# Designs tried in a protein design chat: VHH binders against q9xhz8. Part 26

Target 1, 326 residues: q9xhz8
Amino acid sequence: MGDTKVETISRLAQWRIENFGPCSFKKSDPFKVGIWNWHLSIERNRYLSVRLFPELSRVSKEQPPVAKFVLRVSNVGPNRRFYISPVYEKLLRTTDDCVWHVDSSFHGRFTIDVEFLDLKICPVNGGEASPVWPTDATMQSISTQTTLKCLSRMLEESILTDVIIHTADGTLSAHKAILSASSTVFKSMFHHDLMEKESSTIHIDDMSRESCMALLSYLYGNITQEEFWKHRLALLGAANKYDITDLKAACEESLMEDINSSNVLERLQEAWLYQLEKLKKGCLMYLFDFGKIYDVREEISSFFRQADRELMLEMFQEVLSVWKPV
Below, E stands for the ipSAE of ESMFold2; O stands for the ipSAE of OpenDDE; V2 stands for 0.75 times the mean of E and O plus 0.25 times the DockQ between their complexes.

## First folded at step 13 (VHH; framework vhh_enristomig)

Design s4 (at its last look DockQ between E and O 0.02; V2 from the best seeds 0.00; counts 0 for: pae E 17.9 > 2, placed apart)
Fold by OpenDDE, look of step 13:
Structure s4 (fold): chain B 326 residues (1-326), chain A 120 residues (1-120)
Amino acid sequence: as target 1 above (326 residues)
Amino acid sequence: EVQLLESGGGEVQPGGSLRLSCAASGFTFSSYAISWYRQAPGKQREWVSTITSGGSTNYAESVKGRFTISRDNAKNTLYLQMSSLRAEDTAVYYCAAVGFDSSGTEFYYWGQGTLVTVKP
């Protein structure tokens, strides 16, 4: 029975060599780790040279492994001696990409162990190598998704909800803990407002039930892009009112993306109302720098009648800044 | 099939106490908020109290301090402990389970009601 077989468990490979005899070179059978078959080889010269390399295949050629690993050589017997290699992190394409020289004369039976600490796949088209095994990031992603599903279920099925939200046209059930965690204002309401605390109800009369549901969906991490787009102005109002900073920012960014002649004045008003400087600037740029003010000529008078005086002044200043006296 | 069955109604003297029960079946009781409503003769149905799935309670101002809503999830039963009853409390009392559909829309399951009569 040839002593060329390599046993594997998890990220470990062990090659038991029974007799190295007069042979100066021995190569192991292939063993699978990750998506590659691997070989170990030993060569005895002045030193024992141990090599780890992938089996030549299409996969190894197109997607060579970046392996982080440690080698161990140990004799078999009562006086077990072992040698440990440094930690290697190497792109392995050929037999000579990684060679460990062991200053030991192992005669007789000995074992070679490989511990793979990490394996990465190099993309065919270049880029960052991706791990073969799940990483903390991967696990976190899985966990996050699971958590979001859980939270979504909690909301959808009203699992242990403890607060009723009265909206303009309906009621919703939610969790004080989630609301409080997402907003200092909500937290304060539940903590300091005796009426709210006792009644386990909050009133959001300035939002529709649908908009409020979108808010909850956001807070629970299951809002869709469609819902967000549909309710982003209401969400912005809520974000401002309840001091949900990240939502406010998200709304601002969203509103920046699709400024056009039909919405720019309204958005400018909203930007002013909620002190969204980026949006305000964007709207002003759209109107004056890009000259789109002419596209809203019919609406601008109405806007000026309703706009804050300070906003108008700012607009006027922008006009002056753009209008170079010829 | 969702079923809500109210019981415990009857005649009581002013200042007396009564405990109503609502037995629920056909749905996951523990996942729903449940409410008591009442309808007096010639009047509109009015909200009395709600208990959430988490156990939070709310009361109409007219019954606050006198009525206590509770639930036993193991028994799928809603309770309304009424004390210091008044003539104005005379009504048919209904329990309602409040659910949400897949769209997030609120829906109600109603019981048949139980009559409470407060007479001197």
Scores: ipSAE 0.000, ipTM 0.216, lowest interface PAE 14.4, mean pLDDT 87
Fold by ESMFold2, look of step 13:
Structure s4 (fold): chain B 326 residues (1-326), chain A 120 residues (1-120)
Amino acid sequence: as target 1 above (326 residues)
Amino acid sequence: EVQLLESGGGEVQPGGSLRLSCAASGFTFSSYAISWYRQAPGKQREWVSTITSGGSTNYAESVKGRFTISRDNAKNTLYLQMSSLRAEDTAVYYCAAVGFDSSGTEFYYWGQGTLVTVKP
């Protein structure tokens, strides 16, 4: 048979060339690595030019490869010479995407090796390239999803719950371990305390059952976007009360996203109350740097009647920074 | 070096009042929840009250309505105002800062304690 066949094993491919003249061209038969068929080609001009490219198909058009690989050219026989390419990492769609020029005279009998170090699928409609071969990141994702499903079941099915939470309008069951891991306040309540352990109850009288369920859903890792948005202010209060720093920050970021003239004064008060520096600055920027204070001029007098003196000083300082003279 | 120093303990009659203080140093006091615990003679140490970094308060049911926890972040001081004291409130009172290390393992910083004695 001819010298067009490429032998493959694992992530390696080898093309043995039996005869190659000084001014000639050869293209290999297709060989499969990953989900694609590939070709190697060689051309002698000023250099020996080696190309690696996917066979044109629906697969390569819709799911082009991003490949990390090394090429090697060597002669055969007892006195072997090797030329090794740099490590390439490229999106390969056409024959022109990878050209390796070897500054040496190869003719007659030699071999071309490819070692694929990594392969990813690049979707044409955007999105993140996905690995063809399993990685540590893939196993981490599987492990995380399994854990989240277990935690969701524990909450929804009340599996081995050990605390009852009395809210303003109902009760919920939960796990002391989850509460304690998320909050040093809860940890203090439950740590070696026979009174709390003997009662197996806690009271959260400042939350509704629904808002407290949103808090639990957050802590168990399965809160929905709709549920979060509905209960953002209650969750902010709970995060402050129980020192859940990441939730407090998440609520702050969310409240910054939809500042408008109908809510900005309320949010400025909340930011002061809970010491939310980013939200405070966002509200001040909205009011003064973007001039939206004129949209709330009827409400501003009653706001200043209620506002903390130090907050009013910060608002005045923001006015001064916006109106700085030249 | 983290230190918590309690003071304000003493003897009182039933129904009396005391104010305990806890001076903190060696850490950023304003960033932590701080708690009061107590240990009566022959009993296990029990949680009394917690105040968060943001000023929210929580109490054990046995002291709710009688004790008030507060903090002064400018002075790095925690307070416990105790009123309507009962004989069963007799204990050594401790302040504690508790947190989690980078591995998620809990740790405690404890004060030396201050004795509160409510006369029979």
Scores: ipSAE 0.000, ipTM 0.257, lowest interface PAE 17.9, mean pLDDT 82
ESMFold2 (binder alone), look of step 13: mean pLDDT 82; pTM 0.809

Design s5 (at its last look DockQ between E and O 0.75; V2 from the best seeds 0.00; counts 0 for: pae E 2.8 > 2, framework grips)
Fold by OpenDDE, look of step 13:
Structure s5 (fold): chain B 326 residues (1-326), chain A 120 residues (1-120)
Amino acid sequence: as target 1 above (326 residues)
Amino acid sequence: EVQLLESGGGEVQPGGSLRLSCAASGFTFSSYAISWYRQAPGKQREWVSTITSGGSTNYAESVKGRFTISRDNAKNTLYLQMSSLRAEDTAVYYCAAIGFDSSGYEFDYWGQGTLVTVKP
């Protein structure tokens, strides 16, 4: 009789064996968990050896499973005894990749249970294994993406906006809550605005509407790289003015990536203005350590005329530190 | 214990000047943005100005060009230089520290206020 069938529910598989007395080896029918068909096998020698392995297929060959699982063997009857395996986490490709040896003589009816705790797919070309079942990380990712889409819609569609931003050349609508959550300055501005007024107004006259939109896009989580690059100086100014520390850091990092002779003096000035130490050091290194000061020799005089005395002093000190007397 | 103590209030004539001070203690003053608020009689409290930890300043439209916020981190003191004062500037002025602590919790600290009266 067909005691080779394996029943499955969710991440569990159960193999009920009716008679194993005369047999030294028995293999289950295939059962599906995840994207693979699986088999259990038992072998009786000195020990009862239980094996879990995927059915040989193209899928299992090309995408072998990494399985985290526990095995349980139990007899059937009033004096039920059960043995539990350690938690295995194995790449399973062949029948011998995982063998559990049980020091018990099970005669008669017994069951083998498999609990899959996790299943991952190994990529053909190497890389990180991907989970078959949703994980906390997966859920967080889904939730995050949904939230970002939501926030983006709130901004784009002006859903329940409660603040009007007057810029240099236009107006934008936004949410006090988002602004306040992102900036202590904005929070301060709105803290006691308990007036049941439909909308508050703030003025950001030193930014264009487009730049301000980029700022909002950043705050709402939908800014593109292109927009960021285009407006990063304006964003830096805003970050400094409104104490958006993560944006300030992002701008500094971005500006560090593409220092060249055409922009280094301007960036040095910005670094000084906004106290960006990393950028300042980078610019100074570019100019003096790498000797690129000669590439900007036509512009340097103009720069010195406009630069802060303390910045000039720092530049001079850097020159003295890098240049040795010939 | 966090403390904010305002001083420098008084009576001034229209067009006059006054300098307010706020002495802060009980927290790392230099690490936080500090703000001035004011409340006129019979009116709601309104934001006046904020200076960030980095020294950036913001002003309400009603005081732009007339008021200057500054800070001395060495003295843990916030200042508000008021010029060209108007009757409408009459209010109790409050110093406030609003921010996040090292644990990420929001805090809101206020002084007791100092009265500024601009005589019509």
Scores: ipSAE 0.137, ipTM 0.646, lowest interface PAE 2.4, mean pLDDT 88
Fold by ESMFold2, look of step 13:
Structure s5 (fold): chain B 326 residues (1-326), chain A 120 residues (1-120)
Amino acid sequence: as target 1 above (326 residues)
Amino acid sequence: EVQLLESGGGEVQPGGSLRLSCAASGFTFSSYAISWYRQAPGKQREWVSTITSGGSTNYAESVKGRFTISRDNAKNTLYLQMSSLRAEDTAVYYCAAIGFDSSGYEFDYWGQGTLVTVKP
C-alpha cells in the first residue's frame, strides 16, 4: 500500500520507490535506527537529490545523531546500475544537514539504501559523543574475559597438563607453554624438553604447595588480591628467581605502600638482597629524608652489624646528600 | 652479530674439577639470562643451569651442589664451575642466550660447544 515504507535490518535501511515521476518530491515514512526515527526524501531537479535526516522530536533535539554513513541509489533490471555516495560523517539535526546530489536521473522504480557505519549520541551540554553500537574495543574486552575463564579452567581442572611441579609439601600440575611464556628461566628449562613424549617434572623446593599455587594463579590470570597479599613475600622470591618482571614490580610496589618504623629495616635488607631499587630508595628516604631513623634507634646498631658494606656506603651517601653541617 | 664462544673443556679424572667460560658479544649481555646446556653422545641436549640478568641461579637436579654458574657483566663472560665430576657429565657443553627482547620477540643464540670428557 504505497511506496513510502523503509525496511530496516540492523545498520541498514532500504527504501523501494515504485513510481517516481508524477511529482518532484517524495518523503519516506519514519524508520528506526539507533534511538532515532529517520526520514529519507528525494527531489527531482537537474540532479536527483537524496536527503537523510532525523524525525523532529525531543530525542533528536536533545540528543542529536552524529552519523557516519553511505547512501546508494540503484535501478532494477538485468544490468543493475548504482551510484554510491561518499562516506558522510555529520551531525544531523535538520533536513539540510545531508544532501546528496546524484548526477543521474532515475525513472519509475528504483531503490535507496543507507548503511550506517557508525552512530553516536551527541549530548546537549557538550562532552563526548557516545557510540550506539559496540566497537572493536568492546569485542576485545569480551575476548579477554573469555580467555581468562579458559585459563582458569585449564589450571583448576588440569586440562592437558604436561609438567608436574614438586614443591616443599606437595605437587601441582601445570603447562610448559604458560610457564615458558611467562619466564625466561622456565623457557630455558623446557627449551629441549619439548621433544620428550612424557610429562616433565621440575622441583620448586623453596615454596609451599599453597604459595606455588598462588604463583600459578598469577601466571594463569586468576590470582585474587587476598591471595596476593597472603603470599607476596613468597611471590617476590619466585618472581626474582624465575625472572617474572611484572610480578616482581607488583610485589615491590606493594611492599613500598606499607613501610613503617617496625618493618623499614627488614624491608631495606630485602630490597638489597633482591636488588629492588625503588624499595631501597623508599626505605632510605623514609629513614633519612623524613628523619624516621630516630624512631628505630634501638634496632639500628644490630642492623648495622649485619648489613652489607656497600649498603652502609649508600646509607652514608644518603645522609651526606640530605644533611649538611651547620 | 651475536656470538657465544665456549672454552675450558678437556679431559678430567672422576671427582675432578673444570671451569668453563663463554665469551659473549654482539648484544647487551647484562640484560639477558644466559644458560648452559649439554649433550652427551647419543643423547638429546639437556638444560644444565641458568643465571638471570639479576644474578639469580637455577640448576638441573643432576648437577645441583656440584656445578656453580656465574657471570661477569663487565667482561661479558659466563662461567660454569664444575666439581665432583662423574662419567655421566661427559658431554659437549653449550652456552646459550634464550629469551625475549625488550619488544617481547623471542630470541635463541647458541655457541658451538666445548667438549668435557670425564675418564671412566
Scores: ipSAE 0.444, ipTM 0.844, lowest interface PAE 2.8, mean pLDDT 85
ESMFold2 (binder alone), look of step 13: mean pLDDT 82; pTM 0.810

## First folded at step 15 (VHH; framework vhh_enristomig)

Design t1 (at its last look DockQ between E and O 0.76; V2 from the best seeds 0.00; counts 0 for: pae E 3.7 > 2, framework grips)
Fold by ESMFold2, look of step 15:
Structure t1 (fold): chain B 326 residues (1-326), chain A 120 residues (1-120)
Amino acid sequence: as target 1 above (326 residues)
Amino acid sequence: EVQLLESGGGEVQPGGSLRLSCAASGFTFSSYAISWYRQAPGKQREWVSTITRGGSTNYADSVKGRFTISRDNAKNTLYLQMSSLRAEDTAVYYCAAIGFDSSGYEFDYWGQGTLVTVKP
């Protein structure tokens, strides 16, 4: 009865045309795939012109589809013939964005199929289009986020904690397994305790409770940018002391990102103290290769009076490298 | 074949000093944190000190300020300089390489131990 209705299942749409004349036009009822309603239309001239387009609406105007799809036209009955379009991948805003010309003498009763291979929402004024249907990356992200929530709750609610950490101004509870997986120092420290299933106490007297909580938040995957920034010097010291290499590297990168004339000499001293090769080179480049040493001329003499002699030699070698003739 | 061979144990008077050595072979010594542990008779083995690949040191509270761990990567040797020794330091001292190799596999090797006795 309804010659305009399109049947849909999953990513497929089928429009059965029951009576189409030699010089005619038909447009389907809207059908939903993804977040949009769609239309198919068909027009007879010297060949069939098949169009696929989204229904004009606020959604299709503000969030137009980028669709990857294939069209098929076939007659019905035992003498089946069909035509298949190329795979289209197009931003579909108007009826003119997808027109498929079929060189066919089909009339009367035939079928138009659409298979949507992919659908994305196009962001206004740039950015990457977002998929409508889940991908493998989506499930990995869900799994990761769920895991991080579990770890955060383990720490916040002290679920089955087995070590007490005494800091400079308070105590924290944690899990030996997390600490040991993150640090060979903690792994060594707890070696027998892991085997004997007994609670332990450790002392981290060089950290405040808050900075030690920042360390734990890092290890449990829940540290905020504010928390990291506030405690990055304490975290650097802890990462060095407990051999937490990724955190040490992250602290080093953070300290390189805001090198300026006010802090470069202090950063160079810290890089020497903690053997931070990248930060050391960054400070030397800032001072000598980029010539910012003239911005610290008032401070440099005091720095040299107190600097390690080997550090001063490296600074001299950097000057020679920058000014080396060929 | 991985070997850790301790030496330098013996009897000492309270307040005295000893230097323990651990000779390592059969692995890339410089790539691992190395530790000292001790076990008094009838007691649980306890961690004493660890030195990291980069030379950072950590000590149990009971020995901090009195013991010094060091390593010589050129000689594949770990040291423990013990001073101000007390009766409670009496134990068999073990050298151990515990951690992960470059591929992430667990690495867990122990020496035979060397006895340190501090006379009452």
Scores: ipSAE 0.338, ipTM 0.794, lowest interface PAE 3.7, mean pLDDT 85
Fold by OpenDDE, look of step 15:
Structure t1 (fold): chain B 326 residues (1-326), chain A 120 residues (1-120)
Amino acid sequence: as target 1 above (326 residues)
Amino acid sequence: EVQLLESGGGEVQPGGSLRLSCAASGFTFSSYAISWYRQAPGKQREWVSTITRGGSTNYADSVKGRFTISRDNAKNTLYLQMSSLRAEDTAVYYCAAIGFDSSGYEFDYWGQGTLVTVKP
């Protein structure tokens, strides 16, 4: 019965060798730790050389392990001696990547232990190594996801809601605490009502129920990209009205991404209305620097008739800035 | 020291108008939303209006269309123009700065209040 089996428990692998007397080389059976199969090998020369290496596989080639580990060799018997390696932290791809030399002649029964302290995947493309085992960051991510699901449920199922929102065409229920935490305006609205009333009512008459739901979805952390795109102008208005700065920024960034001839004038107006400097600049560049004003020549007159005088001045200044006299 | 000082309160007849002022000091006035609250005798303090840093305004339903909140950042002053005053508007009116500081801590600054009395 071959003494090549390696037993594993948690992050520990143990290879029990019964007899290594006449042998100069012995290799263990594969054992799994993390996402890799591993082998131990021993070679007797001047020293006992212990090697840890992954089994050659597609996984080990494409995702080679960075292992932090300690090796231990100990004899079995009344005069137990043990040798401990330094802590190794190595990228292991081949058999020779890590060799521990032990100055001991173990001829009888002895054990080799590998304690894995950490395992990481090293990307072939040079990216950052990722841990195989959960880390604090992983736990935080799990916790975050759980929290978001919880918040989503609270909204969707109206769990202990304490505020009714009247919109232009319907009503919604929400939580004062979440609204207050996301907006100083909402906080101000509910500042004295939080402890005294079981329910409050607010009116958001300038939003549809659907748009308001998108707003709540954003605040509760469950908004989809599709919903965001669909309602981004309404969301921008709400962000401005209720001083939700991160939402305002998100909307501005989104609107910057898809400026074209069909929307540039509208977006310029919105940029002006909500004091979105980046968007304003982007629109002006589109119109004047890139010369796309000609593409909107049919609409521009109407725009000029409706635009704020200050906006017109800015537009004029932009024209002057890009205009080079012959 | 953060200070909010309300003024402009007084007695007015129903249907009348009054303008309140709140002078702010001790903090960057322009960086915060500022609000008006009121407390009627025997009642709880209630939110009246808020003006954001950007100048957006919000009003309680009870005062919409009648009250106008405004601010002058250069003067560090908050205003509340009240029109069409009603008996139910009788209260001590407070100016408040409520929000989060740069560290994420909640702050709550209140003035001493100014009394508005609407009587026939």
Scores: ipSAE 0.334, ipTM 0.758, lowest interface PAE 1.4, mean pLDDT 89
ESMFold2 (binder alone), look of step 15: mean pLDDT 81; pTM 0.807

Design t2 (at its last look DockQ between E and O 0.01; V2 from the best seeds 0.00; counts 0 for: pae O 15.0 > 2, framework grips, placed apart)
Fold by OpenDDE, look of step 15:
Structure t2 (fold): chain B 326 residues (1-326), chain A 120 residues (1-120)
Amino acid sequence: as target 1 above (326 residues)
Amino acid sequence: EVQLLESGGGEVQPGGSLRLSCAASGFTFSSYAISWYRQAPGKQREWVSTITYSGSTNYAESVKGRFTISRDNAKNTLYLQMSSLRAEDTAVYYCAAIGFDSSGYEFDYWGQGTLVTVKP
């Protein structure tokens, strides 16, 4: 039986060579590590040259490996000697991508070990290499997903909810802990406000049940883009009222994305009301820099009648800044 | 020992009504939310409805408007009133108490289930 078989355990591959005396070259059988088959080869010239390379396959071509590994050559016997390579981190595509030269003459039995420390897939079209084995980041991702699923379940199934939310047109149940963790205002309500603390009830009368559900979905990490878009103005109000800063920021960014003639005045009003400077600036730019004020001529008078004086002043200032006297 | 015992299952025609009961023992029933789940043949178990300790209710979208969950704390009994039953409602229905203990570990207590078959 040929001494070309490579044994593997976990991230270690071992090639036991019985006799390499008359041979100048020997190649191992394929062995699997990660998603690739690998080969080891030895060549005897001035040095013993050890090569690690993937078997040529569609996988190796389309997903070439970046391998971090160490090689070890050891003789078998009472006077055991071993040589250890440096740690290699190489993109391995061909047989010559990584060669370790060992200054030793092994004529009898010896073993070649390769310990894979890391394996990554290198994208052919560029980008970051992806690990084949789980990393801390991977574990964190899994853990995060599991947690979000858990939180979503807690909300959806009302698992041990401990607070009732009264909305404008219905009731919802939630968890004090989640609300408190997400908002200082909610935390204060449950810890300091006697009525809410004793009754385990909060009133959000200025939101619909549906909008409030969207709020909860956001807080529990399971809100969809659709829900967010549908309720983003209500969410903005809630974010402001309950000091949910991340939500407020998210709403502002979202509202910046789709300013148009049909919504710009409303958004300008909201921007002013909630002190969203970015949105305000965007709206003003839309109206005056881009000259879209003419597209809202029918609505602008009504807007001016209702707008805060300070907002009007700011608008006038903007007009003056853009206006170039002939 | 926590025990949940479902009853009230049976065969019913489409559009019919059925009332399930779940008798609970071995824990403070009034302090926990209780839920109904169902498992159709060849399908995964799915959540149907939950009633909180305070009486707040929640339903899966598929049963909203048709099913009503309620509880009687004095009798330690959970109910599910099902109306306008459909073929797709055919399943084994389970009563479950699911939550977190004082140590933060999730617990789930399940009954043996009761079979509901909706067929012409």
Scores: ipSAE 0.000, ipTM 0.186, lowest interface PAE 15.0, mean pLDDT 87
Fold by ESMFold2, look of step 15:
Parts: structure tokens; C-alpha cells; sequence
Structure t2 (fold): chain B 326 residues (1-326), chain A 120 residues (1-120)
């Protein structure tokens, strides 16, 4: 009568028992923490048994809690004594998943406290459990994504742009600050040009409007994977021309991942042209160490007709290293 | 001490050619983009050309097709071959090194300049 309600605040729950006797069992009303309703129950035998469990429901069945928590039993009034459980960290599905046995010296009026130190949702597929409460890593990701959306909006809406880029087939607007922060070439270009009230004009005649927009999307932090794959050769050229080292490395890594017999010779030429040591080594290994040169037999003659003499020497040296006699 | 020393300036007739040099010392020349700038009397200093550490070149529109920037990393020397010179090319030409030191701080080092005069 009136002592079944559990009060909650923040990550704490408290059940005040007014009279535990003569009965040997009590169960609390449900209380909500996280996405679940919970129960506490007590049972008296030789000792007091305290149980914490989620209310059986579709939520608790499909998304059971993994909880990290501490239980406490204490009497009320002066000369208070209490017992504190170990820190539990358990997947809680049934009433038997958490049973804490306390010395049965608690009778009449006493209080049961729960402190939830962490709560996670256990996925049905066995993946990583998802925290109910935000972490510092989550907040950093939110902050970063908000910033990227602001930068993307600045580009898309041309908010306070101060440079016009003339491409081969159209124009784009951008910000000198972003370009200068991202490229030593643009930094040099704009070094003394910071106080003009009118937009400056630059020419990037070797890129289409679409490929130049992909470059800007990269610099503003919002390039999509599709956009990158579509334009990665143009982006490689731009990264080399404008000294955008991280983009150049990203393009190189991407081009290494899908080397095949139809593209390996072209990629070897590009690796030579742009001094991409990792891509060059990857193409040579594909051709000679894995023997795929025989898959391009008909193309190799025209390749050698046009290739740089020093590249051909490196290819020959690779052949010799693979064919060393026993 | 970082030093950039321009040379090769002088007087030339319209349509003529001139080759500027910039000798660099006191830093790892091959690791940085190196640039030419110019300043005509009474005008703002303007960017002319940049060559990256890998040899890629970029030019201001006013000099494209007439000027060629190059570098010799073995000699720590930057060059500007100027052709088809015009009266508006008259200026003091500066070389500049732009990059980051070993602690990640930006630096920009400038030479004292060399005067190029294209006679009317």
C-alpha cells in the first residue's frame, strides 16, 4: 500500500520500503531509465535478495539492456547502516540475471537505491552495443559534422565569396581563405591580395566545371565517395598542380586499390608522371611479382614505345629481381 | 640564416628576353614551393609564378606563355626566363620561399629584388 513507487532522478532510482514484514516478497511498480521500464524486487529467506530487471516487453526482448550499475540497501533514520553491491555489468533479460544477496538484518523500513553508471542497447545481430547516453566522441563527431555542413553551405550558397574561378566550361565562386589554407600555390597566389573589396579572378583552364567543383567539395570537406571516384584522375592532377599533399596521397591510395589488367599500364604511366612511388611499386608488383604482365602482352609493346626510358629500366630491373636463378 | 639573392635584372628592349636567377641558402630548397613576385613603381606587389617542390608550375594570367619558371635543386637556384617583354613588365622582381619549418610554423622569406626595366 503506497510503497511500490520508485522515484527516479538522472541516473538514480530509489525505492522506499515502508514495511517489509510479515510478507517475504515485494515488487516495485515499473520505473523508466533509458528506453526500458524496470522493476526492483526483494525476497526474504536467510538473507535479503534484491533483483533488478527490465519489464518484459517488445523493447526489452528485441533491444535488451547491458547495464553497469550499483545497488545499495540502507535503513532510514539515525545511525544508518547500509550495504553496497559490487559494480555489476550485465546483460539483463530476466529476473535471474541480477540477484544481489544482502544480510537479512534489514526489516521494516529501508531504502533500495540503484545508480546506473552506464546503459547500452544490445543489438539483435550481435554487433556493438549502442550507448544510451552521449559520449565525448559522439559530441566531437556532431561538432565536426555541423561545421562541415556550414562550410558546404558557404560554398553552395556563395556566402561572402571573394574569388571567381574560370574553368574550361563555366565559373565557380569560392573563398580565398579556404584555398590558401589548403594549398601552398593558392597561398602564394593570394599572399598580398587580402584587402580587395571586389572578387579576384583565377583561371583553372585544365579542369571542367564539374571536376573543379569536386575539388572545391574536397577542400570544403564535403566530397562524396561517388564524386571522388568519378573525378579522381582530375583531382590527382589538381592536387599535384596546387600542392595539396593529402589529396594527392588519397588519390594514389584509391588508384592502388583497383589495379587490374585493363588499367595497370595507364596507372604506371601516371605514377611515373606524378612521382607516385607507392602506386608505381604496386603496378610493378602486379605486373611482374604476380605475373600479370602476360595478361597485357598485346598492350605492352605500345606501352614500351611511348614510355620514359628510365621507367623501362625500372621495369627491366623488376623482371631481373623476379627471375633470379636458384 | 635564410638568404634569397636575385640576379640577372637589367635593361632590355621591348620584345626582348631576360633570365633571372635566385640563389637560395639556409633552408632545404628542394622541399618548398618557390615563387616570383614583382612590384612596379607605385603599384602593389603582384604574384608572377610558382614552382612546386615536384616541378609543377603556375603563372599569373599576365605572363602566361611569355615567362617560364624553373628550378635546379642541385644548385639551390630558382630561374625565371622572361620572353616577349613589354613595358608593363618593368618592375623589381622578388623571389620568395613559402613553407613550414620543422616545428610546423609558416615561413615566407624574401629576397631584396632585382630591377627589370623594359625601355619604351
Amino acid sequence: as target 1 above (326 residues)
Amino acid sequence: EVQLLESGGGEVQPGGSLRLSCAASGFTFSSYAISWYRQAPGKQREWVSTITYSGSTNYAESVKGRFTISRDNAKNTLYLQMSSLRAEDTAVYYCAAIGFDSSGYEFDYWGQGTLVTVKP
Scores: ipSAE 0.330, ipTM 0.793, lowest interface PAE 3.8, mean pLDDT 84
ESMFold2 (binder alone), look of step 15: mean pLDDT 82; pTM 0.810

